VH-VL binders against UPF0179 protein Maeo_1037. Designs and how they scored, part 1

All scores and structures are predictions.

Target 1, 145 residues: UPF0179 protein Maeo_1037, of Methanococcus aeolicus (a6uvu3)
Amino acid sequence: MDKRITLIGSKIAKTGNEFIYCGVLEECSECRFKKICHDGLIVGKRYRIVSVRSAKHPCIAYGDGVKVIEVEPSNNFTILIESKKALEGLTLSHSDIQCNNILCKYYNLCHSEGMPEKYKIMELHEKIKCPKGNSLIKATVSTIN
Unless a header shows other numbers, all headers, positions and changes below count from the first letter of the chain; antibody chains are not in Kabat numbers.
F, E and O are the ipSAE of ESMFold2-Fast, ESMFold2 and OpenDDE, as the mean of both directions, binder to target and target to binder. V2 is 0.75 times the mean of E and O plus 0.25 times the DockQ between their complexes.
[cut] marks letters that were taken out.
Atom coordinates printed by the task and the answers are left out, and those that the model quotes come from them; centres of patches stay.

## First folded at step 1 (VH-VL)

Design b1 (framework fv_barzolvolimab)
Fold by ESMFold2-Fast, scan of step 1:
Structure b1 (fold): chain C 145 residues (1-145), chain A 119 residues (1-119), chain B 107 residues (1-107)
Amino acid sequence: as target 1 above (145 residues)
Amino acid sequence: QVQLVQSGAEVKKPGASVKLSCKASGYTFTDYYINWVRQAPGKGLEWIARIYPGSGDTYYNEKFKGRATLTADKSTSTAYMQLSSLRSEDTAVYFCARDEGYYGAFDYWGQGTTVTVSS
Amino acid sequence: DIVMTQSPSSLSASVGDRVTITCKASQDISSYVAWYQQKPGKAPKALIYSASSLYSGVPDRFTGSGSGTDFTLTISSLQPEDFADYFCQQYDSYPYTFGGGTKVEIK
């Protein structure tokens, strides 16, 4: 997979993290970083962070600054799904687990942003115990055909 | 003070493998790329591959893909390159070098390790 | 792969001379070029990054310029310690590639 360089907020600049690319950070201090966007990053596409540079750079959009990261396209990522619906190879329509506990350590896996209407279950992992009693399993899903 | 200290000279027969080391000190090893570059006698520099020790992520020059293998040991701050199926053309000085960031390339280099491939 | 063509392959100069070395990329690499100095038996030493930015500790007689495909390293007044090999490198895309080198030798 093609690897590309971009900027992301320092607090989330960790190897292995994934995100949906939302466009250029024009409000950040260095115009020479604009080349990063032109190196094949697609708005709305999911990327995985493969490396993080140590230096922090000022950016008015991020109070803790930004770091230079190297990314590659990610068509697979991890979410939590109901165990009853968990079957490898199955294609599921997106439906949020109804839960308002934003302090739960699993909240982002239950409410993953940028999910397409449909995704395919590629691999099943460990079951987790939900604080609200839902029977959930961690799954690697694909957003590409 | 940033230092990269490489292992000593190696003499190998054609078809053998060699494993070179590059020990880093004076900085946070997991925050910087380590690149491997070679230089054949009287020739220019040729980039082989890089590793990001913090994650183990690697990228290889296609010319060396399948023959070169990069690894890193976080506990000893040491990067390794194994090169297999050695040929006489692999006789060269092999350097490790740190890649600091987007604005800089290869700001600190190891002293080099001479690898001689002969029967 | 991006090919970096460096000229000349060698040149003879005297102390105090102005020396110019050129590097041409086979495609647009913006400003992602570094320059290195290498003395016999030693590892390369970084001189310049981002085409024109000098590394800390490098004398200001060294200057880099250019963008896109054409890049130049200039030594404004050659000193005895400057007789060495010089290499350009692109770090725009993988694989990273180097120019063939320029040997700066004494007249």
Scores: ipSAE 0.012, ipTM 0.548, lowest interface PAE 8.8, mean pLDDT 81

Design b10 (framework fv_barzolvolimab)
Fold by ESMFold2-Fast, scan of step 1:
Order: sequence, then C-alpha cells, then structure tokens
Structure b10 (fold): chain C 145 residues (1-145), chain A 122 residues (1-122), chain B 107 residues (1-107)
Amino acid sequence: as target 1 above (145 residues)
Amino acid sequence: QVQLVQSGAEVKKPGASVKLSCKASGYTFTDYYINWVRQAPGKGLEWIAYIYPGSGDTYYNEKFKGRATLTADKSTSTAYMQLSSLRSEDTAVYFCARDFYEGSGWYPFDYWGQGTTVTVSS
Amino acid sequence: DIVMTQSPSSLSASVGDRVTITCKASQDISSYVAWYQQKPGKAPKALIYSASSLYSGVPDRFTGSGSGTDFTLTISSLQPEDFADYFCQQYDSYPYTFGGGTKVEIK
C-alpha cells in the first residue's frame, strides 16, 4: 500500500497525471495544509494521481487553489545531477551535491531522500541556475529493479 | 559600495575578436553571478551569457554560443567576455550585471557596470 | 525563447501624472519579471523584481503588478527624475529576455 493523500494545483489535479514532488514551496511555509502537502512524500520522486476530490481549497502558492488527491509512487525520481554526468541511458551511483544552503529552493532535489544506490537516467530536463554556481541539470531517473 | 567597473571603448574590424573586462569590488566576487547584456544603438537589451566566478559555471544564449566566451579571475575579482568573429551588427554597448540568490528569493541585476562601447566597422 | 511585448513604445506625460506601462509574455512566467529604468548614456537601474517587489532605495510611487503573462509598471505621480526609458525582463527561463522598452518623455 503506497497510496498517499496530498494537495496539488487545481488545473493539474486530474486522474492519470504524474508529477514530481519538489519539496516545500516557499509560499507553503505559511500554508495551513503544510503537513498534508509533504508528509510522507519523497522529494524528487514521481507520483501518479489515482483519484481527485472535487472540493477546491485556497492556497497562497496556487491562485486557482488546490485539490486533495490520492497518489502512488511511479518508480521514478527527479533529481539534480552534474551536467558533465548527464547522459540519457547512463547508470550512475547516487552522490549528493556538496552544499549546505538549506534555504535554496533546490536543496531537497540536491539532497534527495529515498534514492537507491544506483539509478538509470531516463530523461534530461532543464539546466538549473545554482545559487552556489554548480553546473546542474534536472533529470528523471529510475531505480534499477 | 558595490561597483562593477568595465574596460574602455573598443573599435574593431569585421572578423576580429574583442575581450571586455568587468572588475568587481565591494562584495564577495565568488558568491554572485555575472551576466553580460548588450544594447545596440537605439535598441533594447539582449542577454548574452552568465558566469558564476566561484565555480566557473557558464551558460550562453544560443545566439552567441560558439562566439562568446566568459571567464573570471578570482584573484583580481574580474570577469571577462571575449566575442569573436565580429560583425557590424555587434556594434553595441556591452554591460556586465550581477545577480544572486539569497534566502528564498532571486534578485536579478541589482547592480550594473557602466557599459563598454564596441564599434565594428570596415 | 520567451518573447516580452512591451507597450506603449513611447508616451508623453507631465509631472504629477499617473503613468502605466504594460508587458506581455508569450507564455506563463509566473511572477519572474523585473523592471528597469534607463537614462540616456547610463546603465539600467533596477526597480522591481518578482513582478511586485521593490528594490531597496526605489521610491514607493513605483508599483509592479501582474502574474502569468500580463504585467504592469505604474508610476503613481510622475516626478522630473522619472523621465527615462523603462524595460521589463523575464527571468523564468534562459535565455533571459527583455521587452522592447518604453520611452517616458516630457509633454
């Protein structure tokens, strides 16, 4: 049983949609739904929406509000990796980026919890502008099973 | 007293290269990004590239990739931009500008250099 | 690339007037918009970041608003030192792009 409840923006809250949990949003520090938004979710892990509740709730981070959703893990993680190591199809050993800037919005993606010892790069996304100048790219990775 | 002081005006022939400097003072040079932006006479602003001096990380606008090269010298707190294969349309004022991330916010271009005029003519 | 369309390209105003400049992004950029003031022969000066946050030292007569694709810079009571060019900038994605500018000139 891997199903969890959480909140997501109303416009993307549709059964079958997938999203990558990005950790605590800056705006969520004052959000009353804080514990529901990220309790038990792993930063950088991909989740699939399996059901959506109809009621909308106000949220400072989402102008159109949020909806309660049920999610299950998608067997994929989103992490930040060094651009020099970024090649689709490559298998890498997990290594956190050396950084102690806990206020960075990417801190949780650089220090992702629940990462396996080895992972395969499935897809490369955008290059991130790092506050500490590291050359980082966002990647979807899969646990080797 | 944050300052970004740029090198003096340059006049070049088409096909030549130019190397501009941007000397930083009044802050920790390695903790801030340095961006390069140009403005052709009577035109708007165009972003070229950034460098993070602390790591040497660079990123270039595709329009300038292969022609622009950014470097930084930590010992002198100076950033450089070299632009090669100059054309008449490269005639512009070139600015350096810092940006940074602090706390939970991104602060784009809070301080700018005074600009360096580059004229490319036959 | 994200295109920033700024309007008007120029306007004439008198001291004390309310001036409004608009900027439209070709796609949703959330609130990642900055505004700059530039006087002839000078480098741009930062006014606003995150669509509505004022940089330190900028007079409170300057107000930024908007989110998504439509953004506005308002000067509530124009002062003599405010006659200048104004530019918007998106910093949601690379390359960073600027609006074409608005010249605010004396009537």
Scores: ipSAE 0.000, ipTM 0.516, lowest interface PAE 18.4, mean pLDDT 80

Design b2 (framework fv_barzolvolimab)
Fold by ESMFold2-Fast, scan of step 1:
Structure b2 (fold): chain C 145 residues (1-145), chain A 122 residues (1-122), chain B 107 residues (1-107)
Amino acid sequence: as target 1 above (145 residues)
Amino acid sequence: QVQLVQSGAEVKKPGASVKLSCKASGYTFTSYWINWVRQAPGKGLEWIARINPESGNTYYNEKFKGRATLTADKSTSTAYMQLSSLRSEDTAVYFCAREYYDSSGYWYFDLWGQGTTVTVSS
Amino acid sequence: DIVMTQSPSSLSASVGDRVTITCKASQSVSTDVAWYQQKPGKAPKALIYAASNLESGVPDRFTGSGSGTDFTLTISSLQPEDFADYFCQQSYDTPWTFGGGTKVEIK
């Protein structure tokens, strides 16, 4: 697949991390790297970081600076699902976990942005300890549209 | 031709301030960060600060923060560095240099001004 | 700050010689190292960036290598115009820092 070059906050610039491109930010008009940050990326599409350059660059949008990353589009991504529904090869309709604990370290995996209507479970990983007591497991899922 | 042309030599007394200029030509001035680097006689290179000419945003080496002030004038494609409270150890050649990024996102200083000699003496 | 230690501080060589200059970073800088050449009274000129990428217009007798903390600049067959000072620079983290320089002198 096509590999794209972009910039992301240095704290999250790690090979294997995924993110959903959310479009332009007002602060990016100040960033001299706006062409690198935004060219070739599709709003709402998920990308996977395949390599990270070590140099940190100042950017108004990120107080800890940004790093150049190489990304590729990804239809495979990591989420948390109920253990009772966790079977490799099973196709599920997206259902959001009812939880408002925004400070939970798992919150973003429970409430993944840009989830497709349906997805297929590709691989199961470790179970997590949910502060609210839900039985959850990490899974790599793939879009089926 | 792509060039950075710097102002002429300066001789200052301790405690004075100096303002150096760096005029860009042959490229879009606002598309590249400009850095300032100095070199004391017989010594190595020391980075001072950088400026985004489009926004005016600056980032300084902590050693020079509070003494160095970078500005840029888009209408004349000129970057400036003012250094205050001059000391004898500020005697050096001061260079401006452009940050260039390749298609893979690697960067380096691809274009340099010719340098301005600043001498601080009594 | 990242300290760049360059060796040797000076060397004497003849035209046609192979010259090797080394640069050691106080911490890993990945491949984020550039090399510059400086002739007396002139500004530095870029030779190599990202440890091993040759700047446009620079002769292929100049090669760079290394990653992490250890970097090398090699001139495979020294020419008269190569007698100069050479500096490494890390582009990994601010403040940007340079090696102390290597003076390449005629024997």
Scores: ipSAE 0.000, ipTM 0.552, lowest interface PAE 12.0, mean pLDDT 82

Design b3 (framework fv_barzolvolimab)
Fold by ESMFold2-Fast, scan of step 1:
Structure b3 (fold): chain C 145 residues (1-145), chain A 120 residues (1-120), chain B 107 residues (1-107)
Amino acid sequence: as target 1 above (145 residues)
Amino acid sequence: QVQLVQSGAEVKKPGASVKLSCKASGYTFTEYDINWVRQAPGKGLEWIARINPNSGYTYYNEKFKGRATLTADKSTSTAYMQLSSLRSEDTAVYFCARGLDYYEGYFDYWGQGTTVTVSS
Amino acid sequence: DIVMTQSPSSLSASVGDRVTITCKASQGISDYVAWYQQKPGKAPKALIYDASTLESGVPDRFTGSGSGTDFTLTISSLQPEDFADYFCQQYYSYPFTFGGGTKVEIK
């Protein structure tokens, strides 16, 4: 269990959200939180937010401020992919499905922020009914290739 | 009212382990970190480690890494510190203290302390 | 590690005296300094944080000042309950470190 702590923008600081760690930001030079932001995190690795602290802090890089979050490495995660590309063990390049229906309950699984450029299909789950008619299946994928 | 109540005095032999408790009340246990600080007789204060009681995430002073283990039980609002491979120089009063979070290191409320004596 | 050098190690004073305690950090720590009071047999009590911000309930005769490497705790008019040990602490960097303490004794 490699839980770590860092800071992220208040708007996205929600338990269950995932992101790719990009390293110490240029805007954070001389930042008092710089040492905490980079402690134990691997640049380019995906993390899942497991806890969010209530206090909100000013940050020059984030206009709405930042919150302290606790994270765990996310090697496997769930997304929706086109059924015709869905084969366990296959490595795919990520491309977002063309859709602007932000009210769809599947929107975030179709348009995952911070997706790695390549991922491997580990497990296939149920097919979903897409309101736009796309043939989609829920899949657990891994950044490991 | 915020209160941290610690377990009673311990007498241990060199090489033994000790586990101390710190029971919190008067606030939401999971919203504040618990820090552990010791004070040897006639000496100053020395920071050991901190824990987030909600997640279990810990951060240790390198001097104590591998010997100190922090845990927390949310159901009883109690934090624990186990210190292993005890030596005579571990004889001290051990305090738990509340901190806001990992970037705030000052401690606004302290437990009464637990005396640990390592001898014979 | 950041070393906090506190001086004097002890001082003798009378009720009504002005008492000054200093703390020097081995490197710049901005204003990430707290001051604690400890009476015999008791846990430390927070007095000041962020170098100069008074804790709720602490008398205004206690004043903290300084930034960077040099910090001062001042008691403007010493009261009987102020005879105690005082410690500074930095929380700029891990591990958090304390000064060696100053014993304020009755003259």
Scores: ipSAE 0.011, ipTM 0.570, lowest interface PAE 9.0, mean pLDDT 81

Design b4 (framework fv_barzolvolimab)
Fold by ESMFold2-Fast, scan of step 1:
Structure b4 (fold): chain C 145 residues (1-145), chain A 123 residues (1-123), chain B 107 residues (1-107)
Amino acid sequence: as target 1 above (145 residues)
Amino acid sequence: QVQLVQSGAEVKKPGASVKLSCKASGYTFTDYYINWVRQAPGKGLEWIARIYPGSGDTYYNEKFKGRATLTADKSTSTAYMQLSSLRSEDTAVYFCAREGYDFWSGYSYFDYWGQGTTVTVSS
Amino acid sequence: DIVMTQSPSSLSASVGDRVTITCKASQDISSYVAWYQQKPGKAPKALIYSASSLYSGVPDRFTGSGSGTDFTLTISSLQPEDFADYFCQQYDSYPYTFGGGTKVEIK
């Protein structure tokens, strides 16, 4: 729908792949590609690659170079939610699970970067066993905005 | 304002090498790819290779790989193409061209061209 | 390699005529096509990029159209300075390839 043109690393430039845009690297400040790579992308938002061009371009951030891609916003993503708050169709205000265990294999799902202020629970998946004893469940959520 | 000025005509013997220059002005040299394209007398255009002067990164048409060598000198804003093991069929006008910026495709079309350098390979 | 087939190879026209040149890619290249004009003894000049975008400074009598595999360059009212060779180019994949050219000659 709302499609954007950008550049991404050649190894991950495949139709169907998703990524979360993380912002501009300092090394990009003098790069001619900065505008096309980053213009119109929202930090923390998830995008899906809908098409890839064959030509490769050099890039300071990617050793194998980059390819031109067309992306669209992906409004659905997976997070871990406390089971007591997990009800399909419920709209929640985002609050991170309070945990400092950065070595936990679930840490990134408990502390997802770029979470929107509010989201709607679309689908509940499997429950996970938290090393700290929290009752958590995997959920697919959708942005409200 | 934007200009690409190429070196003068060359006459070479078969087996020799030739090095052509393309001096850029009117823009930031390190921000755009430079492509090399040739045209044999009365024939169409054939893409040889490209270079990104900012990094020195190159990509070659397989037909010219091993014979063509692209370099760029940032201090003089000059791109070079060396073509070795010359044959009579290498007789052509050689153009350098800047790869322009297009929002939908990135760097792809050739927006400014040099005037061309005639290379004649004869016995 | 992507083959670009351009037609006709030559045509004769008079000032004021509508001229149409076509270019066919051997595979889908979306809109990654440019058109160039070349006069005798001169370098090519950009006319059109992204199949239909007019390059800066090019007269609006030049129009490009098409997508996928079939592309067209049209000159709506031919002027004396338009007698030249015209080339299409794909930039979807390496190696970049050009059409065989169309010579537009005075009648």
Scores: ipSAE 0.006, ipTM 0.550, lowest interface PAE 10.3, mean pLDDT 80

Design b5 (framework fv_barzolvolimab)
Fold by ESMFold2-Fast, scan of step 1:
Structure b5 (fold): chain C 145 residues (1-145), chain A 120 residues (1-120), chain B 107 residues (1-107)
Amino acid sequence: as target 1 above (145 residues)
Amino acid sequence: QVQLVQSGAEVKKPGASVKLSCKASGYTFTSYWINWVRQAPGKGLEWIAYINPESGNTYYNEKFKGRATLTADKSTSTAYMQLSSLRSEDTAVYFCARRIYGDYVGFDYWGQGTTVTVSS
Amino acid sequence: DIVMTQSPSSLSASVGDRVTITCKASQSVSTDVAWYQQKPGKAPKALIYAASNLESGVPDRFTGSGSGTDFTLTISSLQPEDFADYFCQQSYDTPWTFGGGTKVEIK
C-alpha cells in the first residue's frame, strides 16, 4: 500500500493506532507546519500509523505537541466486542454496548463512531476489565459495504 | 534499504546548462521531499531547493531562482535538477537528500553526489 | 536568512577524548537543528535531528542539546572513525542554512 507522512498529537502517535484525517487544524495557528503544504492525504479517510518519529513539535491544538508519523490507508477499526462473539473471521452486525458511563477509559472503543452495519473480525487482542461487568475483548475489524 | 543514486560527473562550459538525476529506491518515493544541496571545493554546504514528489510543488533558495528547475518522475522514482547559465563558481559537488515532512527534521539519507565542473 | 555560526572551525583530539562543538543561530530556531558528519570524498551522514534525537544507527556517544539560539553536539569518547567534518543545520525556516563546519583532526 501507499504510505504517507503526516503529523498527529503526541499522546496518540503510536504504531498501530488509527485515525480519520481532518486536514490542517484551525486551532494550530501557532504551529510552523502550517507553512508547509500537506499533500497526499484525503480529508475524511481513515489511516493506520505504521511508524512514529521520537521528536516532538510544539502545537497549540495538542497539549503535549505533535510527532511525525508514517501512515497507510485503512478500512479497519479497533473496537470492543462481547467475548462470546469474539471469533476471528466471523462477520457481525454492529450493536452498541448498553452503557452510559462516559468517564470510562474504554467508552470510545465500546461506542465507536463510523461503524458500518456489518463488519468482519480480523484479529483479537487483549481482554479488558469492564467496570459494569461486561465480558469484553479488544478486536480489529474490517468494514463491509 | 533506502538508496539515492545520482548521475555521473559533468564538465560544462560557462553559459551551458546541466541536468542532474537522483534515483530513489527502498521507500515510497512520494512520501519524502527531495532536497538539493551543493558544496564547492573546500567550502561548506549550501541549500538550493526542494521538491515534493507527490504534488510537484517546489521551493527555491532566492540565490538560485530563475536558474534552478526541479522536477520529479513518479513512474521511475527519479528527481531532477537543471541548473542553467553556468558560471565557474557553480563548480561543486551537488547532492540530493530526502527529508521527511515537517519543519524540525533534517536530511536523513543523501545521494553520493555529482561533481559538476564549469571551465572555459 | 538565518545565519548559523559554528565553533570551533577546527580542533585536534585523541581517541577517548570528549569533543564539544557549538552552533549559534542568529534568531531563535526552537529545537529545529540537525547535525551531520562528513568524511573526505563522501556525502554527509545524518547524526541528530530536532536538536537532541539520534538518527537510526548512530552510536549513543553522539549527543545533541540546546534550544532557541544555542546548540551543542558532544562526542563523549572519540573513536578513530569519528575524525571527520561536522555541520549543524537549522530547519526552522527557509532557506535552510548550515554552519561553517568543524574539522575534528588527530593530535
Scores: ipSAE 0.007, ipTM 0.558, lowest interface PAE 9.3, mean pLDDT 80

Design b6 (framework fv_barzolvolimab)
Fold by ESMFold2-Fast, scan of step 1:
Structure b6 (fold): chain C 145 residues (1-145), chain A 121 residues (1-121), chain B 107 residues (1-107)
Amino acid sequence: as target 1 above (145 residues)
Amino acid sequence: QVQLVQSGAEVKKPGASVKLSCKASGYTFTEYDINWVRQAPGKGLEWIAWINPNSGYTYYNEKFKGRATLTADKSTSTAYMQLSSLRSEDTAVYFCARDSLEWYYYGMDVWGQGTTVTVSS
Amino acid sequence: DIVMTQSPSSLSASVGDRVTITCKASQGISDYVAWYQQKPGKAPKALIYDASTLESGVPDRFTGSGSGTDFTLTISSLQPEDFADYFCQQYYSYPFTFGGGTKVEIK
C-alpha cells in the first residue's frame, strides 16, 4: 500500500510538499488524532503530499490547526538549500538551516531530518525567502551511494 | 522610499554587447534578490535571470545562458546585466525587479522604470 | 518550460463591469501564481501572489482564485484606473514564465 493518510500543519499542507517523518511529538500524546497523524508512517522516511483536504481541524501541536493529507513514499524528494549552493548537477553534503518556526509554510522543507550525508541536485525550483533572512531555493534531490 | 532606478536608453549594432545598471535605494540591497525581465515592443514579459547580491549567485533562463551575465556591487547598491552578441530580437525594454524577503518567493514587488535597448544597423 | 495560456487576449468593458481573466498552466503548479497590472509606458505592478493573496495597497475589488492548472483574476466593479494590461506568472518551476497578457480596453 503506497498511499497513507495523515495530518500536518495547515500552513505547510500543500500538494507537492515533502517531509521526513520524525515520530510523535510530546504535545501529541493526548491528541485524539494521534492515530491518524502518526500510524502507518516510518520514522526517517520521506513522504510527498499528493492531496490536501480543505477542512482545518484543531490540534494541540499547531496553533493554526491541521489538515488531512494523503502521502506516498518519495523516490525523488524536495528540500530547501541556500541559494549560494543551488546549482543543478552539483553534489552537496547536508547542511541544516537554523530555524524553530514550526508554523512556517516551508518548515518541513528547511528541516529535512534524516537526510543522507550526500545528495545530488537534480532540478531547481522557486526561490524561497524566510523571516530569518535566509535566501533559499527549492530543489529536487536524489541520494547518492 | 523603496526604489530601483535604471540606466538610460541604449542603441547598439548587431553583435555588440550592452551593460545595464539598476541602482537600489530605501532598503538593504543585500537582503533581496534582483530579477531581470524584458518586454519586446507590443509583446509579453520574458524572465531572463536573477542574482543574489549578497553572495553573487546567479540563475539564468537557459535561453539567455552564455549571453547574459549578472553582477552586483554592494558598495554602490547597484545590480548590472550584460547581454552579449546582440540581435535585432533583443530590442526590448529591460526591467530589473526586486524579489521579496517574505516567507517564500511570491513574485516581484518593486520594479525599475525600464531601460530601452534598440539593436539596429 | 511551463506554458501559461491567458484568455482573452483583449476585452472591452465599461466602468462598473465585472471583468474575468483566465490563465491556464500546461501542468500542475499548485498555487504558485502571481498577477501583474501594466499601464502603457510603465513597469508592471504586483497585484496578487499565491494565486489568491492580495498585495498590500491593492483594492479589494481585485480577486484571484484557482489551483493546479486553472487560475482566474476577477475585477468585481471596473474603475477608470483599471484599464490596463494584465499578466499572470508561474513561479513553480524555472524558468519563470508569463501569460501572453490581457488588454482591458474602454468600450
Scores: ipSAE 0.000, ipTM 0.500, lowest interface PAE 18.9, mean pLDDT 79

Design b7 (framework fv_barzolvolimab)
Fold by ESMFold2-Fast, scan of step 1:
Structure b7 (fold): chain C 145 residues (1-145), chain A 123 residues (1-123), chain B 107 residues (1-107)
Amino acid sequence: as target 1 above (145 residues)
Amino acid sequence: QVQLVQSGAEVKKPGASVKLSCKASGYTFTDYYINWVRQAPGKGLEWIARIYPGSGDTYYNEKFKGRATLTADKSTSTAYMQLSSLRSEDTAVYFCATDYYDTSGYSHAFDIWGQGTTVTVSS
Amino acid sequence: DIVMTQSPSSLSASVGDRVTITCKASQDISSYVAWYQQKPGKAPKALIYSASSLYSGVPDRFTGSGSGTDFTLTISSLQPEDFADYFCQQYDSYPYTFGGGTKVEIK
């Protein structure tokens, strides 16, 4: 597949990381590097970072600056879901676990940014005991096409 | 007169650690990235890691993650690489090299190289 | 990791000859290729960056070309000081990787 290039915040610009493309932010419309963004990124589609340039560039939308990245389409990612929901079927509606403990090591997997409204379970992994007592299971899921 | 000067040869036993230095002169130390590359006898070049001295930001080749540690001292314009848990396979010449990004955002790859430090790991 | 396949591994040449060395990347790396010269017991010396840009002080007889996956280093008229090992390097993505090297030796 053709490689696509774009810019992303330096903190998340790591090979292997995934994100959902949300379109051009209004704050970045004046960014002098917007011309290097590859056409063909689809709003709402998930991408995986396959390479990262080392140089950091200033950007009004990202206080830590941005890096040039190359991406490829991706539809699989890892999340934590309630074990009882995993028994309801392979196609599930996304609903955030009610938890405000941002210091929990599982917080990002429980509250994955940019989750699609519906997803399909591809594989179930290990069960995880939540500090709040929730019974969770790690799952590899895909965006429903 | 821009140059990188590396520390002298080291002989270590398996399981030991080694810390190599790379002293920069003739340019502003914080304008360039410093990379570490090794070359085993009769073999090709292998990239280990890089550091940006201005911030201490590092990036490691996964093969060396957990064993290599890069640091930089701005007051002496010196970069360091520590390699731990040495094995006979770590016997190599270790080089440091600059990587400069120009004002147009283009990397100049590894422009300036140190002379190399020979590390021999033997029992 | 991006694999850089360099050929030939060695070649024999005479002063005045045109020498060509090639480097193939396992995936598209745009123009992010550098070339280095290394003499026995010495550090590599930078020749070319961005596939075709000469470093300051490098003789005009050295030329780099290519983009995407196929790259070439050419020495138009080999001089005595050019007998050395040559390496290509990709710096498109981490980890940075090098070709296996080409030894240019006297016929």
Scores: ipSAE 0.000, ipTM 0.487, lowest interface PAE 18.3, mean pLDDT 79

Design b8 (from b2 with heavy chain R50Y E99S Y100P Y101E D102Y S103Y S104D G105I Y106L W107T Y108G L111P; framework fv_barzolvolimab)
Fold by ESMFold2-Fast, scan of step 1:
Structure b8 (fold): chain C 145 residues (1-145), chain A 122 residues (1-122), chain B 107 residues (1-107)
Amino acid sequence: as target 1 above (145 residues)
Amino acid sequence: QVQLVQSGAEVKKPGASVKLSCKASGYTFTSYWINWVRQAPGKGLEWIAYINPESGNTYYNEKFKGRATLTADKSTSTAYMQLSSLRSEDTAVYFCARSPEYYDILTGFDPWGQGTTVTVSS
Amino acid sequence: DIVMTQSPSSLSASVGDRVTITCKASQSVSTDVAWYQQKPGKAPKALIYAASNLESGVPDRFTGSGSGTDFTLTISSLQPEDFADYFCQQSYDTPWTFGGGTKVEIK
């Protein structure tokens, strides 16, 4: 039941957000901050933000600074799926949506890092409007062994 | 219940060594660092060292380098501090105290052990 | 080493009084300051962390403030159980260092 502490960019530091831990902030000048980012987290593992500290700290890797966050491990991912394939309990093979618009606010949900080859749809959320005309819905999915 | 329980009082002669224990319970021992702090009679708090029980890594206050040695036993959730070459100035109450692994920006030391009195006299 | 200078070293107060204790760091420690209460024969108890955050279970009459080099602990309305010694601590850089302490005595 223990939660871990780390640092993440201020704009991403929101309760409920998930991310894949990629290791230390490589250009951070603060020795103690690199230590915080390094300890207790597993590279390549997905975490969910459960709380955010209010203080903003300067960081060379993040121009808008970083915040201290508490995280817990997550085997679930939030992704966008084609609406016609969206059925709770369905197991799908992962297939990226064909899109090169890296400036789209939904890009990371369409091209989620760390996705397994197969996943199970656990919960369906809101439909989104895709700039390229795809009919998409947000979903929480779980890994399959 | 999260708590740290320390070993009993010690009386030593100058030049001797003492080994103190700090038994953790109620939390995951390897998820937090253990600090050692002393307090001489009527004086303030003085930090000695910390240990990360997961890795065994330690950091010592330079004043105690070479005399203090910290260890931790994961199987019994117990941290130890050995202090060698004792002098009368080492007479103090010695506390162990828990900190998160990211203690330099998060929270204070909590909980603290009840303290072990060490008296060095000839 | 970072030196934490605490003042006053002692003060006398009555129940209901507002008590202010200050702590000055020899260099900037950002907001990395904690405050502790210690009663005779007991271990210290954490009150405040990161300069202004209240530890769980601590009454809200205790407040901390400050950043950089100047920090303050305030007790807004002193209670009988608040007569104790108080210490500040910086956790910005090793070795961790404590202030000299402030004894809060009954008048």
Scores: ipSAE 0.000, ipTM 0.490, lowest interface PAE 11.0, mean pLDDT 80

